# VHH binders against Transforming growth factor-beta receptor-associated protein 1 homolog (tgfbrap1), part 25

Target 1, 275 residues: Transforming growth factor-beta receptor-associated protein 1 homolog (tgfbrap1), of Danio rerio (Zebrafish) (Brachydanio rerio) (a4ig72r23to297)
Amino acid sequence: RINIECIECCGQHLYLGTNDCFIHHFLLEEHTTAKGKLAFNAQKLLHKYLGLKKPVVELKAASALERLIVLCDSAITVVDMVTLEPVPTGGAKLKGVTAFCINENPVTGDAFCVEMAVVLARRRAVQICTVHEDRVQMLKEVTTPEQPCALSLDGYNICLALSTQYMILNYSTGASQDLFPYDCEERKPIVKRIGREEFLLAAPGGLGMFANAEGISQRAPVSWSENVIAAAVCFPYVVALDEGFVTVHSMLDQQLKQTLSFRDGQLLQDFEGKV
Below, E stands for the ipSAE of ESMFold2; O stands for the ipSAE of OpenDDE; V2 stands for 0.75 times the mean of E and O plus 0.25 times the DockQ between their complexes.

## First folded at step 15 (VHH)

Design s02 (from m05 with A33Y Y50G S58R; framework vhh_vobarilizumab_d1; at its last look DockQ between E and O 0.01; V2 from the best seeds 0.00; counts 0 for: pae O 14.5 > 2, placed apart)
Fold by ESMFold2, look of step 15:
Structure s02 (fold): chain B 275 residues (1-275), chain A 119 residues (1-119)
Amino acid sequence: as target 1 above (275 residues)
Amino acid sequence: EVQLVESGGGLVQPGGSLRLSCAASGFTFSDYYMAWYRQAPGKGRELVAGISSGGSTRYEDSVKGRFTISRDNAKNTLYLQMNSLRPEDTAVYYCAADLGSDSWYYDYWGQGTLVTVSS
């Protein structure tokens, strides 16, 4: 059967990647209900088969460039955020990739490229690179204690999901901060940048925890479930994937605002409105 | 078949200069992006400088103004002129070529040449 594998959001746009190699694109429309509460409807805009017969593992919006970066079949591809049509990119050379993220707070000062961090299979390192239209340039190989399972990046700060813990590593200074344990065999890690030097992490007990380089939570946790497998951030909202449901929480008050069911390529709200 | 052979490394005092060379063979040198990387003890590799087939250059910030990458396409040779050397420049320096394989990682690397900057 068709399963959602990953989720990404940008503004009011929501992208779902599936195990049968599709991207489904929705517009989340905010409205006020008759009872005066905030709610969301999903309007299907389009979907696209990527032609690889493999799961779409990860999606990341590069909103300043109006591009969606796709990890599928251990390779990076780029599509137009609106049409989902392929866009030529030097990132197509990236093979053997198990995880990636982009640096939304870039350190190079070069406005003409995308800074990315990439994890290659069977390497205990992160490859910091710049991606151009026709090529990719590795800037630095950052050694890590283990091959990261997931990662996110802000400036020089890499937030890593290792096999049994999360940590933050500043690759300019070498400073590191262990955060908290988890078990990657029991639960898929989630690591997402939410702002400057702040990250959202999946914790045991169905919590979304916030951390920075000092280990201090600046926000109350998001109450997910133990079955959440993916999340995406478009401040002030967090969207999360829980076994065919998409949930929307506000990071301002940590409250669930909407639950949507994914069925036959569509997102529908439940009669209850909250899960 | 493809070979990259670095030379010119050695021991030098702070403030000194070295010129590294990389002799390339087994491919059409002039067609490809070339780069110098370095690896200090206990650290991962990092870009030092790169040069396109058309001669456009790129430098790591800490070496800008001190190091100059160049290429001689007639001699199939890549160079790195290193001036005003500092102890933090101590590393093994590698020549790398991007031949456009399926991998983004540079296809070919030399064996490296050691540069030590100390009194």
Scores: ipSAE 0.362, ipTM 0.738, lowest interface PAE 3.5, mean pLDDT 86
Fold by OpenDDE, look of step 15:
Structure s02 (fold): chain B 275 residues (1-275), chain A 119 residues (1-119)
Amino acid sequence: as target 1 above (275 residues)
Amino acid sequence: EVQLVESGGGLVQPGGSLRLSCAASGFTFSDYYMAWYRQAPGKGRELVAGISSGGSTRYEDSVKGRFTISRDNAKNTLYLQMNSLRPEDTAVYYCAADLGSDSWYYDYWGQGTLVTVSS
């Protein structure tokens, strides 16, 4: 059975990574239903086998470069967004990677590169890299207390999920702050950037907690399912996915606004303010 | 070897016409859904027109009434007649083929032909 492992959307372009080592590219078309509701059609464009017989674990668009950053078989590959063909990385070997994230608030100011953070297997460290049209460059390696399970990056701030603790780490100064504990064996960590120096985290007790770069919560937590596996943000709402439902929560009053049946959901993402 | 080779692109003035051709080889052309896509500078690839094996056609809204997609199965050739061309039609035009039953995506793509509409 073919399963979707990851999803990325850039404008009207939808990319899916599957368990059989394919990237699928669709063009999204908006239309209005007979009932006046916005709907989307997906037109098939291209699919590409990456040749590794491993799941495509993560896709991220570097739209300014017309590139997709692909995590597959513990390796990062960069491909063209149109042809899905691999492009040069300047000799950089990005192997042993367990996770990565894109910096949506880059610090370099270079419009022709994308910043990312990379977690390496069996290493207590995060690497900060830049992706260019023709190369990937490592900028800095930062030591972590243990190998991170998940991460998000904003400016110089890395939000990390460790095995039993969330933390914020500034890779410029090396300063770090613990946020709150969690158990990765009990639930999947959620580390999501929702804005400048602001993160949404899955906390114990079925809470979506917010934290800024200083480790302070500027927003009251939302109460969601203890079994939340994914979250997305469409201001002013937080959308949560569990095994059976999608729930919509207001960040303004922390109220549950809507519950939708959604069985066997695996992924939930927001793209450009849309879920 | 499967090949899709586009031709007919070039420079044309606004209001002008061009006819693109896509010569197919290496597969049973008559069984495939065929489509024209285009990619303008700095933009993504978008569907222009499609034609089923049975001859049913669809068009992007921006080209309706101006462009006509057709196929000649005897010649293994796909066509795109482009009339009343506009500067915004400037793009690389690609031919694509899809058998449909076993793939969610197009099986084959051409290398593209450049169409430039400019005064």
Scores: ipSAE 0.000, ipTM 0.246, lowest interface PAE 14.5, mean pLDDT 91
ESMFold2 (binder alone), look of step 15: mean pLDDT 82; pTM 0.821

Design s03 (from m05 with S58E E60A; framework vhh_vobarilizumab_d1; at its last look DockQ between E and O 0.19; V2 from the best seeds 0.00; counts 0 for: pae E 2.9 > 2, placed apart)
Fold by ESMFold2, look of step 15:
Structure s03 (fold): chain B 275 residues (1-275), chain A 119 residues (1-119)
Amino acid sequence: as target 1 above (275 residues)
Amino acid sequence: EVQLVESGGGLVQPGGSLRLSCAASGFTFSDYAMAWYRQAPGKGRELVAYISSGGSTEYADSVKGRFTISRDNAKNTLYLQMNSLRPEDTAVYYCAADLGSDSWYYDYWGQGTLVTVSS
């Protein structure tokens, strides 16, 4: 059975990765309904088979470089974000990866490389690195209490999903802040950067909670469900993957704006009595 | 067999200087990029300086203007000149080589040489 494994967005572009090694690319278009309410529809742009019989585990847009970074078969590859065609990189050296994220608030002075944080299998550490056209440079290995299950990065702040809790670690100062417990066996963790030093986390009870290095944010939680398995943020919106549906919430009022069903490679909105 | 052997570490006063050396063998030294990394007590390893096969260099911000990486391809030796040393430079310093294998970043590492900066 074909399942959606991951979701990423960049502006109005939405990318879904599947367990049969496809990326599906959609354009989300905001509109006002006849009742004056905000809604979204999805236009399919294209899809691409990545050439393996392996799940697409993670997708991350590197907006500044117009690239989509793909984790599949424990390896990182790079594709053009519009055409989904492979681009030449030094990425052959990025094998054995179980999780990664991009630093959208980079700490280096080189605006023309991609800063990444990478988790390697069976390591209790995060590798902070830069990706150049012809090489990957490890900048720092940051020791962690456990191999992280998921992570996100903003500046020097790493938000980590460990097996039983979330935490934030500043790898410049060494300061850390425990956030709240969860159970990796019960629920897949979600950790996404939403802005400077602020993160969106999957919490028990089907909530999307916001946190920073000082603890839980004043921002009201997003009301998801216990079945949400992935999310992506394009402020002010969060999109989430929920049992074959994509939901769109506004982080400004925490309200659900749209539910789209995934059927036969398309995302369809549900009109009363029609789709 | 590839070998990297660091030397030149020791105890030095703040504001002092040291030069680290890394003797390389078992490969064509001039063909490959080299780097210095360091690991302070209780911390992970971090990049100090990088030099390409062609001689291009990069430095960590914390050492820029104080440290100089260089190589002598005739002697198969990598150097790190460390000036204006500070207590926060105290670490074990490692030589690393990127031989272009399918492994991560740098394929080979030395055993390290300890630099202690204290009064």
Scores: ipSAE 0.407, ipTM 0.777, lowest interface PAE 2.9, mean pLDDT 85
Fold by OpenDDE, look of step 15:
Structure s03 (fold): chain B 275 residues (1-275), chain A 119 residues (1-119)
Amino acid sequence: as target 1 above (275 residues)
Amino acid sequence: EVQLVESGGGLVQPGGSLRLSCAASGFTFSDYAMAWYRQAPGKGRELVAYISSGGSTEYADSVKGRFTISRDNAKNTLYLQMNSLRPEDTAVYYCAADLGSDSWYYDYWGQGTLVTVSS
């Protein structure tokens, strides 16, 4: 059975990574139904086999470069967004990777590169890198208390999910702040950047907690399912996915606004303010 | 223990030449790919030149035609001949060894040697 493992959307372009090592590229067409509802048609443009017989775990668009960053079989590959062909990486090996994230608030003023943080397998470290049109460069390696399970990056701030603890680390100053504990054996960690110096985290007790770069919650937590596996943000709402439902929560009053049945959902992501 | 030791860096005028060396030990040098990287102040580490175990070479566009990477397997030494040097070539140059592991980058790095191109 072919399963979708990851999704990325850039404008009208939808990319799907599957368990059989394919990237599927679709063009989304928006139309209004007879009842005045927005609907989407997806036209398949291209699919590409990566040749590894492993699941495509993560896709991220570097739109300014017209590149797609792909994580598969613990390796990063950079491909062209149109042809899905691999592009030069400047001799970087790009192996031993368990997770990565894009900096949506880059610290460099270079419009022709994308900043990326990479978790290294079997290492207590995160590497900060830049992806260019023709190369990947390492900027800095930062030591972590243990190998992170998940991460998000904003400016100089890395939000990390460790095995039993969330933390924020500034890779410029080396300063770190512990946030709150969680148990990775009980639930999947959620580390999501929702804005400048602001992160949404899955906390114990079925809470979506917010943290800024200083580790302070400026927003009250939302109460969601203890079984939340994914979250998305469409301001002013937080959308949560569990095994059976999608729930919509207001960040303004922390109230549950809507519950939708959604069975066997595995992925939830926001793109350009849309879920 | 694997060791990589760079040498040959220094101050040179624009248009000048330098030859960097990297002495390798602790592994079978001839069996593995090697590379030169450089890091300028405030910039990331970037590939300069690559040489496979078989002797195939690749270069960054910025140094093509000016730099030559080579190896002497009998001496366990990697070289970088740098000609027509420019101020923008100013950087710490690093030797790197790829021992075929699943590491993110190269498995081993030297301490680096500083190359300064200035009038």
Scores: ipSAE 0.052, ipTM 0.426, lowest interface PAE 2.9, mean pLDDT 92
ESMFold2 (binder alone), look of step 15: mean pLDDT 83; pTM 0.826

Design s04 (from m05 with A33Y Y50G S58Y E60A S103E; framework vhh_vobarilizumab_d1; at its last look DockQ between E and O 0.01; V2 from the best seeds 0.00; counts 0 for: pae O 6.6 > 2, placed apart)
Fold by OpenDDE, look of step 15:
Structure s04 (fold): chain B 275 residues (1-275), chain A 119 residues (1-119)
Amino acid sequence: as target 1 above (275 residues)
Amino acid sequence: EVQLVESGGGLVQPGGSLRLSCAASGFTFSDYYMAWYRQAPGKGRELVAGISSGGSTYYADSVKGRFTISRDNAKNTLYLQMNSLRPEDTAVYYCAADLGSDEWYYDYWGQGTLVTVSS
């Protein structure tokens, strides 16, 4: 069975990574139904086999470069967003990668590169890299207490999920702050950037907690399912996915606004303010 | 090796004409559905025209009456005749091929050719 493992959307372009090592590219078309509702059609464009017989674990768009950053078989590759063909990385070998994230608040100021953070297997460290049109460059490596399970990046701040603890780490200064404990064996960590120096985290007890770069919560937590596996943000709402439902929570009053039946959901993402 | 190579792009004035070609190799061209796509700066890729193996054609509304898609199976070449060109037609034009054996995607894509319509 073919399963979707990851999803990325850039404008009208939808990219899907599958368990059989394919990237699928669709063009999304909006239309209005007879009932006046907004609907989307997906037009087929291209699919590409990456040749590794491994799941495509993560896709991220570097739209300014017309590139997709791909995590597959513990390796990062860069492909063209149109042809899905691999592009040169300047000799950089990004192998043994377990996770990566894009910096949506880059510090370099270079409009022609994308900053990312990379977690390497069996290493207590995070690497900060820049992706260019023709190369990938490592800028800095920062030590972590243990190998991170998940991460998000904003400016110089890395939000990390360790095995039993969330933390914020400034990769410029090396300063770090513990946030709150969690158990990765009990639930999947959620580390999501929701704005400048602000992160949404899955906390114990069925809480979506917020934290800024200083480790302070400026927003009251939302109460969601203890079995939340994914979260998305469409201000002022937090959308949560569990095994059976999608729930919509207000960040303004922390109230549950809507519950939708959605069985067997695996992924939930927000793209440009849309879920 | 499969190749789709677009040509014929360039700079043209509004109201002018261009003919794009796509040379195909490495597969049985006559069996494939062929299409032209274009991508303008800052915009998504859009279908311009399509032609079936049997010669049935499709056109986007924006190009109807101005563009003509055709194919020469003997030459393994796809064409796009573009007349009455407008500045909004400025884009990289891509050739695509689809056998239809899979449910979802085009099998092959070209690298594209740039068409610039400017006074």
Scores: ipSAE 0.021, ipTM 0.241, lowest interface PAE 6.6, mean pLDDT 92
Fold by ESMFold2, look of step 15:
Order: C-alpha cells, then sequence, then structure tokens
Structure s04 (fold): chain B 275 residues (1-275), chain A 119 residues (1-119)
C-alpha cells in the first residue's frame, strides 16, 4: 500500500513524500465559496521517483536556494524545488542520518551554503553544519541528553523531541528549557519552526502546541487528531498529514479550512469516509 | 593510513600566544581542505578555522582577528597562530582534513593538543 510519509510546504507549494520513493508536487489554490468561506484546492504539478527504493522520510524546503532537501535511506539528497531533478550536494557525505532540519534564520553570513542541524545514528548530539556543493563543514557538535527523535532550528535555538519530552536548547549560551512530556513510542513527534524563536509541537489530545525558549506560548493550539503523522508550516497555514489525507488549518483563527484525500497521485476535495 | 598529529599546546596566561602545528601523513596534503577544531571541557566540538587547498581561510567569529590559520604544503604541516588568548579559548585543539571520502571526515583526527588559558 502507498502511504504518505512526510509533508513539506513552501509558499503555495505542497510536497508529499511516499513510502514507494516518490515526491508529489502540488500547488494549493485558495478560493472563496458561495457562502464566503475560505477553502482550498490542490493542483498536481508533477511527481518524481527518487530511485532509492526506500520511503521518503523527510522533506525540507530551502526556499532561498530553490532547493528541496530529502532524507531517504539514512542519507541526504537535494533536488531542484521546481523540477525535482537531482542537485549535487556535499550533504551526501553524511551517512546514518536519522533526522535533520534547516536553519531558516542562519547564524553565518555565507549565502552559498545551507545551514543544517543533523542527528546521526548512535550519537547523543546534534551536528550543526554548513552544506556546500562539494563538502560538509561541521561548525559545532552540540551534546544532548539522548539521541533526538526530531528537531527544528531557529538561529541558535534547537527545539528537540527526545524520547519522552520536548525541550529547547540555545547552543550559543547553553541555556535550556524543558517543555512538556510525550511518548515517542506512542506518537511520532512533530517539531516545526513557525517563525522567530517559535515552534509547533505535537501534544497529547490531538493538539498542536506552540512553544518558545520561555515555555508554552499563549497562542491558541491547532486542533489536529491523535493520529497526526507530520506537519508543515507555511504561514499563515499549517498543513497536517494523517493517513491518506491532508488538512489545512489557518493560524489566524485556528480553524480547519480544508481536508484533501490522496488517491492515485492526486489530492482531491471530494472525500468519502473521512470528515 | 591517514595520520594527523597536533602539537604546541600548553599553559598560557590570558593575553598570551601559542602556535599549534599539525603534522600530516598518509595522503596528499596539498590537495585538501584543512581545519582546526576545539572542544572545551563539558562542551561539544566546534570549528575554529579552516583553509582551502588554494589558501582561502575561514574563521569562527569568536577567534577572528586573534587567530591565524596557515599551511606549509612543502612540510605537510597545518598551523594555528593564537594571539590575545582568553580563558574561553581553553580546550583540546584538533586538526582535521576533508578527504572527500564517504566516511565522517572529522573522525580522522588524533589525540589533540591541550591549550589552557589561566592566571
Amino acid sequence: as target 1 above (275 residues)
Amino acid sequence: EVQLVESGGGLVQPGGSLRLSCAASGFTFSDYYMAWYRQAPGKGRELVAGISSGGSTYYADSVKGRFTISRDNAKNTLYLQMNSLRPEDTAVYYCAADLGSDEWYYDYWGQGTLVTVSS
């Protein structure tokens, strides 16, 4: 069975990675219904087989460089965001990658590389690095209490999903803040940057909670389901992945705006058996 | 077998200077990007400075203007001149080479050389 494994968005573009090693690329179209309600439709643009015969585990947009960064078979690859064709990357030298994220608020001045944080298997650390066309430069190894399950990064702030809790660590000052518990064995963690020092986290009760270095945010939660698998943020929207369907939520009013089902490589508004 | 052997560390007072050396063998030294890393007690490793085969240099912000990386391709030796040392520079210093292999390249470093900056 073909399952969606991960989701990423950039502007109006939506990318889905599947267990049969495809990336599906859609354009989200906003429209207003006859009753004046906001709704969304997805237009298929293209899809691409990556040739690795493994699930696409994670996708991240590096929008300033027009690149999509792919975790598959424990390795990093890069594709052109528009064509999905392979792009040479020094990140291929990183092996045994279990999780990664991009620093969209970079701390270096080098515009010719991607700043990344990666988690390598069998290491209780995060590797802060710059990835160039032909090499990886490790900037700092940040020790962590255990190997992170998921992470996101903004400037010097790393938001970590550990096995039983979320936390934020500033790797410049060493300051840390425990956030709240969850259980990685019961629920796949979700950690997504939404802006300056603010992160979206999967919480019990089917909620998406917002947090920063000072703790839980006053921002109202996103209402997901207990079975949410992944999410992507394209402000003002949060796009969440569940089995076989995608939901679009507005962060402006915290309301569900659309549910789209995935069938035969398409995202469809007509939705049977799902609400 | 790739070998990188650091030397020149020691105890120095704040404001002092040290020069570190890294003797390289087992590869064509002049072909590769070389770097110095450091690890303070209880901290992770961090990049200090790097130098390309063509001589282009990179410095961490914390050491810019105080440290100078250089290489002598005839002697297969990498150098780090450290001036105006501060207590925060106390660390074990490692040299590393980017050989372009599939392996984690900073795992090709030796024991390092200890630099202690204290009164």
Scores: ipSAE 0.230, ipTM 0.670, lowest interface PAE 4.8, mean pLDDT 84
ESMFold2 (binder alone), look of step 15: mean pLDDT 82; pTM 0.818

Design s05 (from m05 with Y50F S58E E60A S103Y; framework vhh_vobarilizumab_d1; at its last look DockQ between E and O 0.02; V2 from the best seeds 0.00; counts 0 for: pae O 11.0 > 2, grease 25.1 > 24.2, placed apart)
Fold by OpenDDE, look of step 15:
Structure s05 (fold): chain B 275 residues (1-275), chain A 119 residues (1-119)
Amino acid sequence: as target 1 above (275 residues)
Amino acid sequence: EVQLVESGGGLVQPGGSLRLSCAASGFTFSDYAMAWYRQAPGKGRELVAFISSGGSTEYADSVKGRFTISRDNAKNTLYLQMNSLRPEDTAVYYCAADLGSDYWYYDYWGQGTLVTVSS
């Protein structure tokens, strides 16, 4: 069975990574139904086999560079967004990778590169890298207490999910702060950047908690399912996915606004303010 | 020595058009990505358009459909065709080149050319 493992959307372009090592590229077309509702058609443009017989775990767009950053078989590959062909990385070895994230609030003055953080297998560290048109460059390595399970990046701040603890780490100063405990054996960690120096985290007891770079919660937590596996944000709402439902929560009053049946959902993402 | 020299700026009425040029020298022009930036009074420098060495382009949302970035590798020249100009397009426009520096910052900039859109 072919399963979608990851999703990325850039404008009208939709990219899907599958368990059989393919990237599928679709063009999204918006239309209005007879009932006046917004709907989408997807036109398949291209699919590409990456040749590794492994799941495509993560896709991220570097749109300004017309590139996709791909995690597959514990390796990062950069491909062209149109042809899906691999492009040069300047000799950079990007193997042994377990996770990566893009910095949506880059610290460099170069608008034509993408900053990312990379987790390496069996290492207590995070690497900060830049992706350019023709190369990937490692800028800094920062030590972590243990190998992170998940991460998000904003400016100089890395939000990390460890095995039993969330934390914030500033990769410029090396300063770190513990946030709150969690158990990765009980639930999948959620570390999501929702704005400048602000993260949404899955906390114990079925809570979506917010944290800024200083480890302070400026927003009251939302109460969602203890079985939440994914979350997305469309201000002022938080959208949560569990095994059977999608729920919509207001960040303004922390109220549940809507519950939608959605069985066997695996992924939930927001793109440019849309879920 | 790497040099980038912008030209083509000037005063234009709203709805008008201008074509900027950037003459590049001191490096293999065809091998590198190029970009246009602009800086309006009191604002920071912002990306306007990007063109890769292969010819792929990207535009700021504010200029999509109005501006076109192009390059002539034989002439070592970068262009920005600006149509349907608006007062908010008033800025100093800069040509930039990324030559693969190991540093975080963009490598080379021109001196800029002033574009003023006013009735």
Scores: ipSAE 0.013, ipTM 0.237, lowest interface PAE 11.0, mean pLDDT 91
Fold by ESMFold2, look of step 15:
Structure s05 (fold): chain B 275 residues (1-275), chain A 119 residues (1-119)
Amino acid sequence: as target 1 above (275 residues)
Amino acid sequence: EVQLVESGGGLVQPGGSLRLSCAASGFTFSDYAMAWYRQAPGKGRELVAFISSGGSTEYADSVKGRFTISRDNAKNTLYLQMNSLRPEDTAVYYCAADLGSDYWYYDYWGQGTLVTVSS
């Protein structure tokens, strides 16, 4: 049985990774319904088998380089964002990886590289790296209280999903802020950067809660379900994987805008046409 | 067997200088990039300086203008000249090599040499 494992978006492009080692690439098309409401259709562009016989665990767009970074079989690989073909150099040098993210607010001044944070198996640390055309350079290993399950990064702030809680760690100052309990083995955590020093986190009760280095935000949470397992941010929208569906919520009003079903490699509007 | 052996660490006063050396063996030294890393007490390792096989260099912001990485391919030796030392430079300094043999960035590390900067 084919299941979606992860989701990523970049602009109106949507990428789904599956347990049978495919990436499915869609274009989300906005339109206005007869009632004047915003809705989305998904147009299939292509799909690609990665050849590893393993689940695609995580996808992250590096849009400045037009690349999609893929975690599969505990290794980082890089594909072209449009064609999904492997790109030359760098991809096999990061093995033993369990989680990663891109720093969309980088602290380096080098426009020719991408900042990544990588979690290795059985390490209580995060490795901050720069990815160049021809090499990956580890800049710093940041010690963490526990091995992270998931993470996101903004500037010097690392938002961590640890075994039983979320926290934010500033690796420049050493300051830390515990956020709230969450059992990563019971439910897959969601940790996504949404803007300046602000993160969206999966919370009990099927909620997406907002947090920063000063604590939990007063912003109204996103109402997902208990079965949500992944999300991606395309401001002002968050797209989420929810029990075989892709949902689109606006972060401006926290309202559901679209639900799409994944069936036979396609994203289909539900038969009832709900938004 | 790849070996990296650091030397030259010690106690120095603020504003002083030290020169670290790393003797390399077990590989063709001139073909590969090398780096110095450091680890302060209670912290993770961080890059100090990098030098490519062709001699191009990069430095951490905290040491630019004060430290100089160099290599002597005839002696299979990597150097770190450390000037204008500060208490914040106190750390164990490690020599690292990027041979690419393990699909890991910097799989080969020395045992480290302690640098203490104290007044």
Scores: ipSAE 0.368, ipTM 0.757, lowest interface PAE 3.4, mean pLDDT 85
ESMFold2 (binder alone), look of step 15: mean pLDDT 83; pTM 0.835

